# Designs tried in a protein design chat: VHH binders against q9y6x5. Part 144

Target 1, 379 residues: q9y6x5
Amino acid sequence: LPPKLLLVSFDGFRADYLKNYEFPHLQNFIKEGVLVEHVKNVFITKTFPNHYSIVTGLYEESHGIVANSMYDAVTKKHFSDSNDKDPFWWNEAVPIWVTNQLQENRSSAAAMWPGTDVPIHDTISSYFMNYNSSVSFEERLNNITMWLNNSNPPVTFATLYWEEPDASGHKYGPEDKENMSRVLKKIDDLIGDLVQRLKMLGLWENLNVIITSDHGMTQCSQDRLINLDSCIDHSYYTLIDLSPVAAILPKINRTEVYNKLKNCSPHMNVYLKEDIPNRFYYQHNDRIQPIILVADEGWTIVLNESSQKLGDHGYDNSLPSMHPFLAAHGPAFHKGYKHSTINIVDIYPMMCHILGLKPHPNNGTFGHTKCLLVDQWCI
Below, E stands for the ipSAE of ESMFold2; O stands for the ipSAE of OpenDDE; V2 stands for 0.75 times the mean of E and O plus 0.25 times the DockQ between their complexes.

## First folded at step 7 (VHH)

Design ua9 (framework vhh_8dlx_2; at its last look DockQ between E and O 0.72; V2 from the best seeds 0.00; counts 0 for: pae E 2.7 > 2)
Fold by ESMFold2, look of step 8:
Structure ua9 (fold): chain B 379 residues (1-379), chain A 120 residues (1-120)
Amino acid sequence: as target 1 above (379 residues)
Amino acid sequence: EVQLVESGGGVVQPGRSLRLSCAASGFTFSRYAMHWVRQAPGKGLEWIGNIYHSGSTFYNPSLKSLVTISRDDSTNTLYLQMNSLRAEDTAIYYCARGLWGEARTYFDYWGKGTLVTVSS
């Protein structure tokens, strides 16, 4: 009987929402399991990169999903949320669902986790939903639980993705107590439904469940805009990505483009690729452009216009506002244990351990998660 | 001020075609991806497709053969051509501005929508 794992992401769930808002269902989940209060994610703190880092244990430069918008200078290919199906983008790493379903008597299932509807290394999740944001959480959960209960070979690893609170965090900002309380209450109710459904189906006692997120959210403002068009004519470069980390491909002399940008605003840092801080682990991939602009927290890079965003993410991964949490419950996990922090890349080797999989080479450290697990001596 | 105004909705017979327009103002239209989204009565939002500033188009696979998206950067206008309309295509149709580096269905500016009713 192989161990089973369900990995759940609520996109944009900032770690300190747990302290600042009410989560009766999630707190009951944590009480019966474990909590990691802050997960230090990878730079840039965007959705596709961090979801792929969770399932590969790799920094973005190593797995090749370096942003939500990318350009590969070698192949001249473009990537975006609407143009994400080319396996070329994903093939620089092997995500855990591929490794899992290649094992004897194992399948993987996916409800919309980034990459699970792509045939990575000619292998697509054994059961999956094509991404469609109009599909309710209930339908996603129904498919996942059906596959966990009714598949041959059995589904031993499943993923479930939900777009909130990220979408509302962008719209309202994380500090809008009234609107965010309503949104976060709805998410807590969905967590309650998840737990109740697993109990009703007899899965709860023997299924390991991780509830986590990819990044947090910071407050933005119309008073904190960096107007890129005021600093440089758009004809001098190709824009690959804009905010809060802009990716700039010069059309003219690179040094000239850099010099036009370096004094554009005191509220952003301008890096030549070779000068990107080593702590970002964000340099050694062709998809990282020759110049990047990194806005300060809460600042938005715009193209000579206003922005309606009141919240954003993608900033420096040292910022607590960019950090998600991780909660887990199941036979592999202690009960009532709290841990302060791990790196997001540490989740992968922990999941491999739980599933009895040999991890691929990765940037995670199994020792960072040992204290969460009942079968490990916690030093 | 960014504005998106849809037009061209109305009542059409099944099997007919309809072209929707979205007039954009307040931003450099030619630099943005633009999207069409619809909402049928009692249902959630359904992404129809988009067109990038390059002119490249991508569509919801379930709708791909039924729709065509185009843009005219000289008039700041986005278009949705729908063919062989069926009752299930009855919806409010919205245009939305794509964000640079956005993933998973956040749009900062939307139109108010235009109603399309397909009835015999």
Scores: ipSAE 0.463, ipTM 0.773, lowest interface PAE 2.7, mean pLDDT 92
Fold by OpenDDE, look of step 8:
Structure ua9 (fold): chain B 379 residues (1-379), chain A 120 residues (1-120)
Amino acid sequence: as target 1 above (379 residues)
Amino acid sequence: EVQLVESGGGVVQPGRSLRLSCAASGFTFSRYAMHWVRQAPGKGLEWIGNIYHSGSTFYNPSLKSLVTISRDDSTNTLYLQMNSLRAEDTAIYYCARGLWGEARTYFDYWGKGTLVTVSS
């Protein structure tokens, strides 16, 4: 029988939460599996881009999901959280569930993972849930595990997505110990439910499970604001994305717009598209706007209106506060092994290996995850 | 201070149409995506649709044929046109301001809502 893999994401789970809070269920999961303490995600450190990087092994410039809000000047199309179902945005890459779905005697399942409810390259998962934030984790879990257990052709790859602790991180800020403790406790309980459900169905011993996240969370403050209206008139540009990485589409000469913004704040770097640092791998895509603004950690780019977010993400992907973790359990993984760091794009070739899939060209390095796998030599 | 005030709700017979309004103040209305959501009695929140600052509209597929969202930036007003109303459409209807850069529909400001009751 082909191997099976369940990929689970808890949005916005910062890596150091594991050090600062108690996770009895997750720790038990880790004890019987593996842990990567820090995962370096891709720039911008936002949800749609990073989730697509996990399942494609590509930087954002390569897979084409370059932000949660995008604009294509040629087609005049918009991408956003409420408008994400046009295959136009996703077709610049082939995600792993499509690759898996196209194999003989295999099928894929998905519970609200970004892009899974969209036909990509004219292929959609055999089983999927349309995104609905009102659907409980339990219902998502029940559907996923039922499909893993009873489907024909068998589901060999499945994804499960949950919106916490991201939403709460935004609301309370990651430094609110009282509220975040409560939220993270709930997350740990959900992990407990996941494990229990798998055991009840007899899937636990044979199913590979990865629990990870797309990004962390940084504390914001009303004392750390960058007001763009103080630097440039809004009539001179179109705003495609705002904070902490603003995407600017000039309505006048690009150089003039740049000059008005370049000294707007000492806590914000302003880049022409061609001058974006190479380390971001965020240049070679038409969907990246002519000018981007990158706020320093903990700073918020605003207009005249104040922000209510006490936490945010999207900052430099080298910042520890932006990094998630990865834990895994199953026949493909060692038991009781901890690893320091990997790149988020490294997850894709690892998953392909586990599933016996030929990976599409990607930016991941399989060598970075070899020590996690029982069938590989760890050097 | 950001304020959103819904109006136009009331009791309407099945099959009829209703237009809701949302008056916005305290922020630059034209720069924000605006959303309509509703909550039926005993049910959770349901996203209806939104209108982007560019004017592009997007709808819940389950409601697309029955609703139209529009905006007037000169008067800072958001509209929800509902046609062929059914009993199931009975709910409190809210307008909400969308947050930038989020992967999921988060709202930072809400109106108090307006009640729509569809009854014979």
Scores: ipSAE 0.238, ipTM 0.642, lowest interface PAE 2.5, mean pLDDT 93
Fold by ESMFold2-Fast, scan of step 7:
Structure ua9 (fold): chain B 379 residues (1-379), chain A 120 residues (1-120)
Amino acid sequence: as target 1 above (379 residues)
Amino acid sequence: EVQLVESGGGVVQPGRSLRLSCAASGFTFSRYAMHWVRQAPGKGLEWIGNIYHSGSTFYNPSLKSLVTISRDDSTNTLYLQMNSLRAEDTAIYYCARGLWGEARTYFDYWGKGTLVTVSS
């Protein structure tokens, strides 16, 4: 009987929400499983980059999804985070659902995880849903559980993605306790529904389930704006991404653009590509633009206007506000174990181990997650 | 003061075409991606497609053959051309401004919507 794994993501679920709000269903899940309190994500702390890092074990510079908005100067292609299905953007890495499916007698299933509706290296999950935000969590769950029970070759790896609490985090900001409490209670109820469905179908005792997220959320304000148009005229550059990390493609000499930007705001760091801090692992890719601007936590880069956004992410990955958590339950995992921190790239080699797959070369360290696993010696 | 105003909705017969417009003001329209989103009675929001500042378009695969999105940066106007309308296309249609790098989960400005009813 091959091992099975369901990987669930709630977009934008900041780790500290677990301390500030009540999650009865999630706490019951954790009680009989494991909790990693903080997952240190990759830079930039955005949805598409971090979701792809989870399933490849690679830094963004290595897997090629370096932002939610990208430009390739060689091919003149633009990437859209909404519905871009061009395999060109995704082909710099091999995600776990592809490797899983290329092994004998295995299938993969996907409910809307970023990249799963794109053929990558000419391979797409045997069962998948095209991205559509209007499809309910219940419909995504119904499809995933049906495919886990009724597939040949058997589905051994399945993914499930949900857009909240990210959408509400942007709209209300993470410090709006009234609105965030309502949103997070709904998410906890969905986790309860997930567990109940798996128990009802006889899957719960033999399925490994990981619940995680791609990033956190920080509070923004109309008092913390950086007007890029006050720094430099738009005729000197092409803007590829804006906030909180701006990607600048100069139309004139790079040094001239850099000199116009470098002292514009005390709340923004300006980097030539080769000067980006090594700790970000954000340099070695043609999709990373010649000049990168990084706003300080809670600051928003704007184009001569106000911002309606009350919460955001994309900031420095050393910030605890940018960190998600990881909870897991199943035969591969200890019961009642709490771990402080792992790197988001460590999830991939752990999942490969659980599924019996040989991992592709990656930036994760299996040793960081071995204490979570029953078949490993923990020190 | 960012504003988006949709127009062109109404009652149309099945099989016909309809063009919706969205008039934008209060920002540099040419620098933003713009989206069309719809909501059918009793249903959630359905993303139709977008057009980048570069002119590149991306569509919901379920709707790709039936719709065309275009923009006129000189008049700050976004368009949605719909062909071969069916009863299931009955919905309120919204124009929305794409937030740089967040368009999958969040739009920062929305119009009030325009109703399209497909009936005989």
Scores: ipSAE 0.534, ipTM 0.785, lowest interface PAE 2.4, mean pLDDT 91
ESMFold2 (binder alone), look of step 8: mean pLDDT 83; pTM 0.847

Design wa1 (framework vhh_5j56_2)
Fold by ESMFold2-Fast, scan of step 7:
Structure wa1 (fold): chain B 379 residues (1-379), chain A 127 residues (1-127)
Amino acid sequence: as target 1 above (379 residues)
Amino acid sequence: QVQLVESGGGLVQPGGSLRLSCVASEFSGFTLDYYAIGWFRQAPGKEREGLSSISGSSGGYTSYSDSVKGRFTISRDNAKNTVYLQMNSLKPEDTAVYYCAAGEYIRGSDYFTYDYWGQGTQVTVSS
């Protein structure tokens, strides 16, 4: 009877939404499980980087997915977030589904987690769906539960990814209580559907389920724009990523580009790569560009045009608005336990422990998650 | 490529109702379920305004701008490749060309992109 784990991500689920809105289904899940109120994610606080950190336990500079848009200085390759399936981008780390499948007689299943439709170290999830945002939550749930119940070798690790509340957070901003209330109510209903489906299939009592997210969301405004074109001409650099962390590849002398940018806006920090704050763990990778611009919370970097985003993320990972939560239920977890904070890199070694896997070297600390687990002492 | 055709516009008196239809067509393999559909309008001398959207599933999430909330209702019939906008309690300020647009959420772009647009249908609210 090998342990089984389903890892669920609701993209962009800011931790404090739990305090400001009602989640009856999620609250019932938590009542018989555990809640971590804040998960301190990795910098930059973006979708692909943080989803890969969850499943590798590594900082972005170590796993190599350093942004949703990337350029590799050594190979001269460009990464697009849309359909780039080149394993080159993902091969700097070993995600948990690969480790899980390397154990004899185990399978992994994936409903659209970032990286799961790419062969990584010549290994792809045993069962997976190619990324398609238009596929319903119900179809993703149907496939995952079918694979959890009907696979040989057994599926012991499964992932389920959903784009909300991130898409609506960008569209409306997190301060739009009316629109966000409707979005978050729908998500709570989907959590109810998930739990009911697992109960109906006889999976609920023996399955470990983690519900988490990659980042939060902060309010943006047309009154908080940084026009990069007012700082520097396009002929001096190639733009690799724009907002709220701009990745600048100079076409001329790096010092000249830096000097044009350094004092351009009071709401943006400009770093030479070697001067990026150590606390970000965002420096030691060829995909991190020679100059990085970091906008202050709620500020958007633009190229002589307006932004349509009313919410955004990618900001400093010390900001509570950037933090997701983690809730979990199942035989590995205590019931009714509340924990204040863990690091997002701590999730990987915890999941490896639950599954009986030997983790690859990672930046997480297993001790940080001990209080969540029934087979561990809290101290 | 998705093609969108709006219909159902016309002249109506204040307080009246209209139902707009947006029919999506593509040759082989198209399903409306793959696309979010938005309704937009543009009056002469004004910028384009977003009014309502419905997500890419047949039971999809709906949204409304404050100017039309409670008066307009969006719905979809994926078997007919059609999205409807039911417009009630129409006001002279609702006079505009109405457009439907199809788009999808691109993970990493961090919002819905509306890449396919219809040609528009005129709605005039006057006595």
Scores: ipSAE 0.049, ipTM 0.434, lowest interface PAE 4.9, mean pLDDT 88

Design wa10 (framework vhh_5j56_2; at its last look DockQ between E and O 0.78; V2 from the best seeds 0.00; counts 0 for: pae E 4.4 > 2)
Fold by ESMFold2, look of step 8:
Structure wa10 (fold): chain B 379 residues (1-379), chain A 127 residues (1-127)
Amino acid sequence: as target 1 above (379 residues)
Amino acid sequence: QVQLVESGGGLVQPGGSLRLSCVASGFTFSGSDYYAIGWFRQAPGKEREGLSSISGSSGGYTSYSDSVKGRFTISRDNAKNTVYLQMNSLKPEDTAVYYCAAGEYVRGSDYFTYDYWGQGTQVTVSS
């Protein structure tokens, strides 16, 4: 039987939700598989960058999706959540579904994972759904399972993306126990449905399933605003991205813009590109702007207006609030094993191993995940 | 063309009640939890504040700001593509222009985006 893998992301699923809320279905999944309690993601801790890091094994500076909003000065191209289809942005790396489907007798399928509806290196997922948030989890799952069961050449790698709990985390904030309990119960029910669907179709015993996320969520407040208009006139810079990591393209001398910003707030770090901390691995790409502003956890950078944010992410990747989890089940994985932490870039070489793929050069370390796998010597 | 039209504003005594309507055209928000209509208000010299929202889902999930929780109720009539704000126990500080707005969450957005706004309806709570 060829090795098969389903990669599932529940966007914005903070690792400590597992300890602070009830997940009977996910806990049963974990009991029969493996858990990594804490996944250290990449800076910045945003959706598009971290989903691409999972499937490429690369830091953001290396794969080129450095934020949810980007600007390239040479080509004058813009990237945003509503303008994400130009392959130019994605072509600095090769995601795992491209490598997989280029193998003889293999296909890839995708239900809305970021980038899977883009022809990266002239190659789009063999089966895919165009992104549309109104499509139910059930329909996404039905398409994925249909493709896993019925395709020739067979689908050996599939992805499934869901917008919660990120959407609700932004809307309510992670500290809203009443609303987040309702949202997270719905997520757990969807995981139960996923497992039952796979069992009913005869896929469960021979399919490897990873359930993970891209980042967490932290609480915001109207009491924690950083007003850029109080520190610098709009005319001095072009704003490429705002909060919690602002990307500043100076219109005047860079040093003058930096000096106007450096004392703007004690709750914000201001970096010239060359001074960005090495531990961020966030410097060596032309899409990273000459000045970035990094707000402290729970602070929001604004342009002289109130914020409507109750929850946010994008902060320093050392913050536990920014970290997701990883759970996995299937023939490649141990049963009932818990692991403390991995880096999110480690997921890629592990997936390549499971699928028998030669990984592209990447920043992951296979050794960090080998104890999760039955075919590896852990000692 | 998407349009939102508020109605039902006016003058009311403290402690009174008023029901605002938001009629949507060119947009049907039913379908998922990620489509919503929200109510906002702006008093003279103050920042606009969010009051309440209702999702497009069949469950009609709602949220309320602390300033109106327990006094205001959001509801909808899908057949009329209309959302209501029932405002009870009105106070002079509720005096403002009230707006409805419609939006959706999109993957990679960092908040629920309200892209379409009504023109506003005046609510005045006095003597």
Scores: ipSAE 0.155, ipTM 0.585, lowest interface PAE 4.4, mean pLDDT 90
Fold by ESMFold2-Fast, scan of step 7:
Structure wa10 (fold): chain B 379 residues (1-379), chain A 127 residues (1-127)
Amino acid sequence: as target 1 above (379 residues)
Amino acid sequence: QVQLVESGGGLVQPGGSLRLSCVASGFTFSGSDYYAIGWFRQAPGKEREGLSSISGSSGGYTSYSDSVKGRFTISRDNAKNTVYLQMNSLKPEDTAVYYCAAGEYVRGSDYFTYDYWGQGTQVTVSS
């Protein structure tokens, strides 16, 4: 009866990969659905911020997940991937699974999407898996498809997260054609498995499926390092986040710390919080530190050491290398339609429309996604 | 308990070959696409150096440091839960204790973290 939506994320899937590698299963999915070639993500172009922007429709300064590593000076709390279950960090926004459960008598299901194993505004996803990187795609898919058949109350919104191609993008770099070809072929095979499973269970024709990602990937090098220890002594500051966007909490006068950093490298920009470019929408939150360093694309900030990363993300969100794509299939979507670009914050109001939910106030523009939808007039 | 055991080290002349083995117990290499097995070495008075890694459930993704690329080959036998490092054209500067390590990727970490290490096996390249 009610519309159903499965939202799938392959972490770090750069839009440009679609042009440079063959994806027979994904292309077959797109042929009978829609493709958005570029999704302009939010700054900082990192996993936790962008996954939360997809499900809230908010910029990072508004939803409060401003980095993968955060510090709150008032409460003295630290956030990292190993310490992400405190609701304090997630409570500045209302993600779509919470809205789904509270507005309608509906259930949500989640396989490892960031935030889904945390009670947010006293509401946790009806069905969820605690995060564990060792759990296979197959097991995540089995649980999601099992839960999608639950009817009392019905699961109408489901999420599925997978760590590749981000893991391999960091390890080998996006320009390693041999290794990336194998990784991306494996992902295409997983997409084939997903479609086959949904067809086998009789879900395919009536389920809306979105396949997207949080960011892209750019090539890094041992020849492109910024040694922060050459700029400033450790006694002057506390490091909250390092690379490619460093979050600096001064232990002494802020101006003195800023002056030591501002001309240290031609390959990074140094901003006092008040001077962060407005186009980033990365200023109005207490979790954004007093000084932010932004490395140029492909440059890595280090502390007097080499970097094992051959690929990275987190860079300026205007960079095409940081952009993911969005593909979708199902009764809500046109067939064989290609669209150029949307903003990542536009996904949330589109999903609310598909599910018949009233969106919480957000930064997305529903008009940007109208041409994807069969029940909307596209000009 | 997770354990890694290296073997195959020894004394070899310059230009010779050795094959190192790393046997895992308490987990399986094929159980997750995120398990990376790496080979590292440490010579006396030097820092530990990463040499090669293999990852993916199939063992299909490999990397090599510049110092060993073209001379060393990493491979995996999932049925035996064993990773190999075939070392050819050995040089005196390859003399070191060689370590096998297993690591995994966690969302948001941006790295493979190597939390499980073997005890090491000595390789000496000398006439």
Scores: ipSAE 0.529, ipTM 0.794, lowest interface PAE 1.5, mean pLDDT 91
Fold by OpenDDE, look of step 8:
Formats: structure tokens, sequence, C-alpha cells
Structure wa10 (fold): chain B 379 residues (1-379), chain A 127 residues (1-127)
């Protein structure tokens, strides 16, 4: 049988949730498979960029989805959560579902994974759902599993996306044990539903399943605000993205804007584009604005408006609070194996290997995931 | 076309109670965790303040700001497509125009975006 892979993302699932809460279904999934306890995601630690990094193996500067809100100065186009359908933004890379879709006797399926409802390189998954937050997990799961089971050509790669616990993390903050416990329990139940559905359809033993996330969540507070209006007049710049990484497009001399911002707060680093730390791999793309502001963990950049969020993400990708996890099960994976850490870009070459696809050039290291795979020698 | 209409505002003495209603048309807020209706208020010379929200989920999860916690209660009637704000133990500082808003969470937004707003209803707390 041709190898099949289902990639599942629970948005904003912080890695240490696994240590602080009970996940009976997920733990069973892990017990019969593998766990990577911490996944170092890409900077910035936001939804669209990291999801595209998972499926391309590229840093944000390379695949071109550099934020949830972007501006291209040449075309004057804007990208946002409500305006993400233009292939212009996605075409700087080739995601794995396109690679898979273009193979003979293979097809791809997707349930609301970022970019999957957009024709990329003039290719769209044979089966996909347009993004709609109102669609239940159950409906998404039913469609995905139906396609995995009944499609011709067979679906060999599928993606499934869910918005929790990110939405609740923002709303309640990750330190709200009462509300987050409820939310995380629900997520575990959804994982139970996923496993049960796969077993019912006879897919469980032959399907490779990866459950992961794009980022974590840190606690925010009204006591930790950085007000840009206190440092610079709004007329001097255009705000492309705000918090916790602000993207600044100067309307006046860049140096003047920089000088007004560089000492705005001791809890915020201000970078000219060329001075962005190399470790972020966040420099070599025209969609990155001339100045970026990076708030410290738990600090929120605001204008003359109060933040409604009690949790946020997007911070330094070295922070543990920003890290998701990865669990996997299937014939390609060992059973009962735990691994400490990988980079999020390492997932792509691993998935390509599992599916027998030639990977496009990427920033992942296949060697980092060898110990997860039964057909590889683990040193 | 989505419309929200607030009612129930008026003049009340300190310590009194009011019940605000928000009737939604062209919008069904039930059935999704990612829909929410919230109550806001704006006092003269102050910024708009979020007070309470209720999700569209079957559980109807609610939230409250610290300023109104213990005094205000949000609820909904799905059959009437109406959200209520029961306001008890009202104080002079509660004087404001009260608004209801309907919002949705979408991936990548990282917050509920309230796209639809009512016209507001005046609440005055005075002796």
Amino acid sequence: as target 1 above (379 residues)
Amino acid sequence: QVQLVESGGGLVQPGGSLRLSCVASGFTFSGSDYYAIGWFRQAPGKEREGLSSISGSSGGYTSYSDSVKGRFTISRDNAKNTVYLQMNSLKPEDTAVYYCAAGEYVRGSDYFTYDYWGQGTQVTVSS
C-alpha cells in the first residue's frame, strides 16, 4: 500500500501543556507512537508563517509568509487573516501537498490548513475545505477521513487544522487553569474522536498521523504594555503588524524613525532590517519591513488602545513558552519513543521521506528526525 | 445583513438594576465557539470598555471584566436570537452608552474581531 500521511495541527498548543494537564487520549496516541517534547518553531512565532514552515521546511524569509499581516511595497498588496487567498503570497515556496498532488496516482486533501484553499503554483488539493471557523472539528474530520478512505486517485497526504487552544489562550491567558483545563480536555477528546474514527474506518494501522502545533502561548497583562504613541507620532510611519513583533514602514527618514523607537522601552528590541539577528532567519525577504520591534516575553505593543488579549504569541522562538510539540503514530514511526527537541522545519524532510517524495530545497535537517523512524538508523 | 439592536437602557438610582437586550438579525450566534456577542460601554471622555461576552457554543461560555464581575450577568436566548446583560448594584460610574457587538475568531487574527455593532443604549445611574 502506498504510504499515507495525515498532518494535524492544534493551533497554539504550548508544549508544556503536556506536563501540566492530563491528556488520556493523546497519551495513548503517544504511547503507541513517538513524542517530540519541544519543537523550536520559526520566528516570528505566528500562525500563518509557522504552518507554512511545517509544510515547506523553510524559514519565513524563504517561503515568504513572514507574518499574519504583510505588506508588499511593490504591488501595494496586503495580506491578512481576512485576505489570504491571493497566490502571490504563497508562490515563493512549494508546499508538500502541491508536490504530492503533482505525483502520479496521488492526491492531496486539506481541512482548513493555511494556504490549502489557494491555488499555489496553479495547483490546489483535489479535496479541500474553504476556511470557515464555524465548521466543527467533526465535520472537518469526517471529510478528511472520507477522502483518505474513498478517493481515486488515493489521497496520500492530508492536513487537518483546528483553532484551539489558540483562541482560548488569547482569551483567557495560558495561566487560567480553570478555563484552559476545560479547553485542553476538549482538545484531548477531539484527539480521541480522531483515533476512533480512523479505527472505525480501518485506517489506523496503515495511516501515518502527525499531531503538532505552530506555537505556544505566553501570559500577557495590562501591566506590561509598550505604547508606541509615547515614543513616536503615528504620522511618521505605517503600521503593518503590531504585537508582539511590530512591522514598521517609515513615512519619513528611516533613521529618524529608528531613533525615536530605539529607546522606547527597555522591554522591546528595535531592529533595522539589516540588523535583525541572524538566528531569526528573518531578514532576506522584501516583505519584511525596514524596522521591526520585538517585545519581551509577556509584553504587548499597543497604540492608544488597550489590549483585549490575556495571552499572546509571536515572540522570540527560543522561548519555551512559544514552543509546540509533535506526536506521531503509524507504520513509519517507532512505538514508545520520546525525543527532546527538533526544529519545526525538520518536519518537512521527514514527511517527504515518509511519502517517498523528493523534497524541494529546504532548511530542515532529516538527521534530526531519524530516531523517530523505523526504517532509519538512530545514532 | 447583520443588525444588532440594543434596548433596556434608562435612568436608574444607585444600587438599582437594569436589563439590557441585544437582538441580532441576519446573524445566528449559536452553534460555534468562534462566534461571540459582547457588551461594551463608553462613558463621556473615556475609551470604549469591554464588559462581558458570551460564546455561540452550546456551553455558552461567558467572560467578565473585573469592573463588572459579580454585578453583571450575560445570558442568551437562542430562540429569540437575543443576548441579555443583567446589571445589578449599579453605580454612578456605570453611566455610559452601552453597546452590543458580534464578533468572530478566525485563524491568524489572534483575537475576536467584532465586526457588527449596535447603535447603543444610554444607561444613567444617578440619585
Scores: ipSAE 0.316, ipTM 0.670, lowest interface PAE 1.5, mean pLDDT 93
ESMFold2 (binder alone), look of step 8: mean pLDDT 79; pTM 0.802

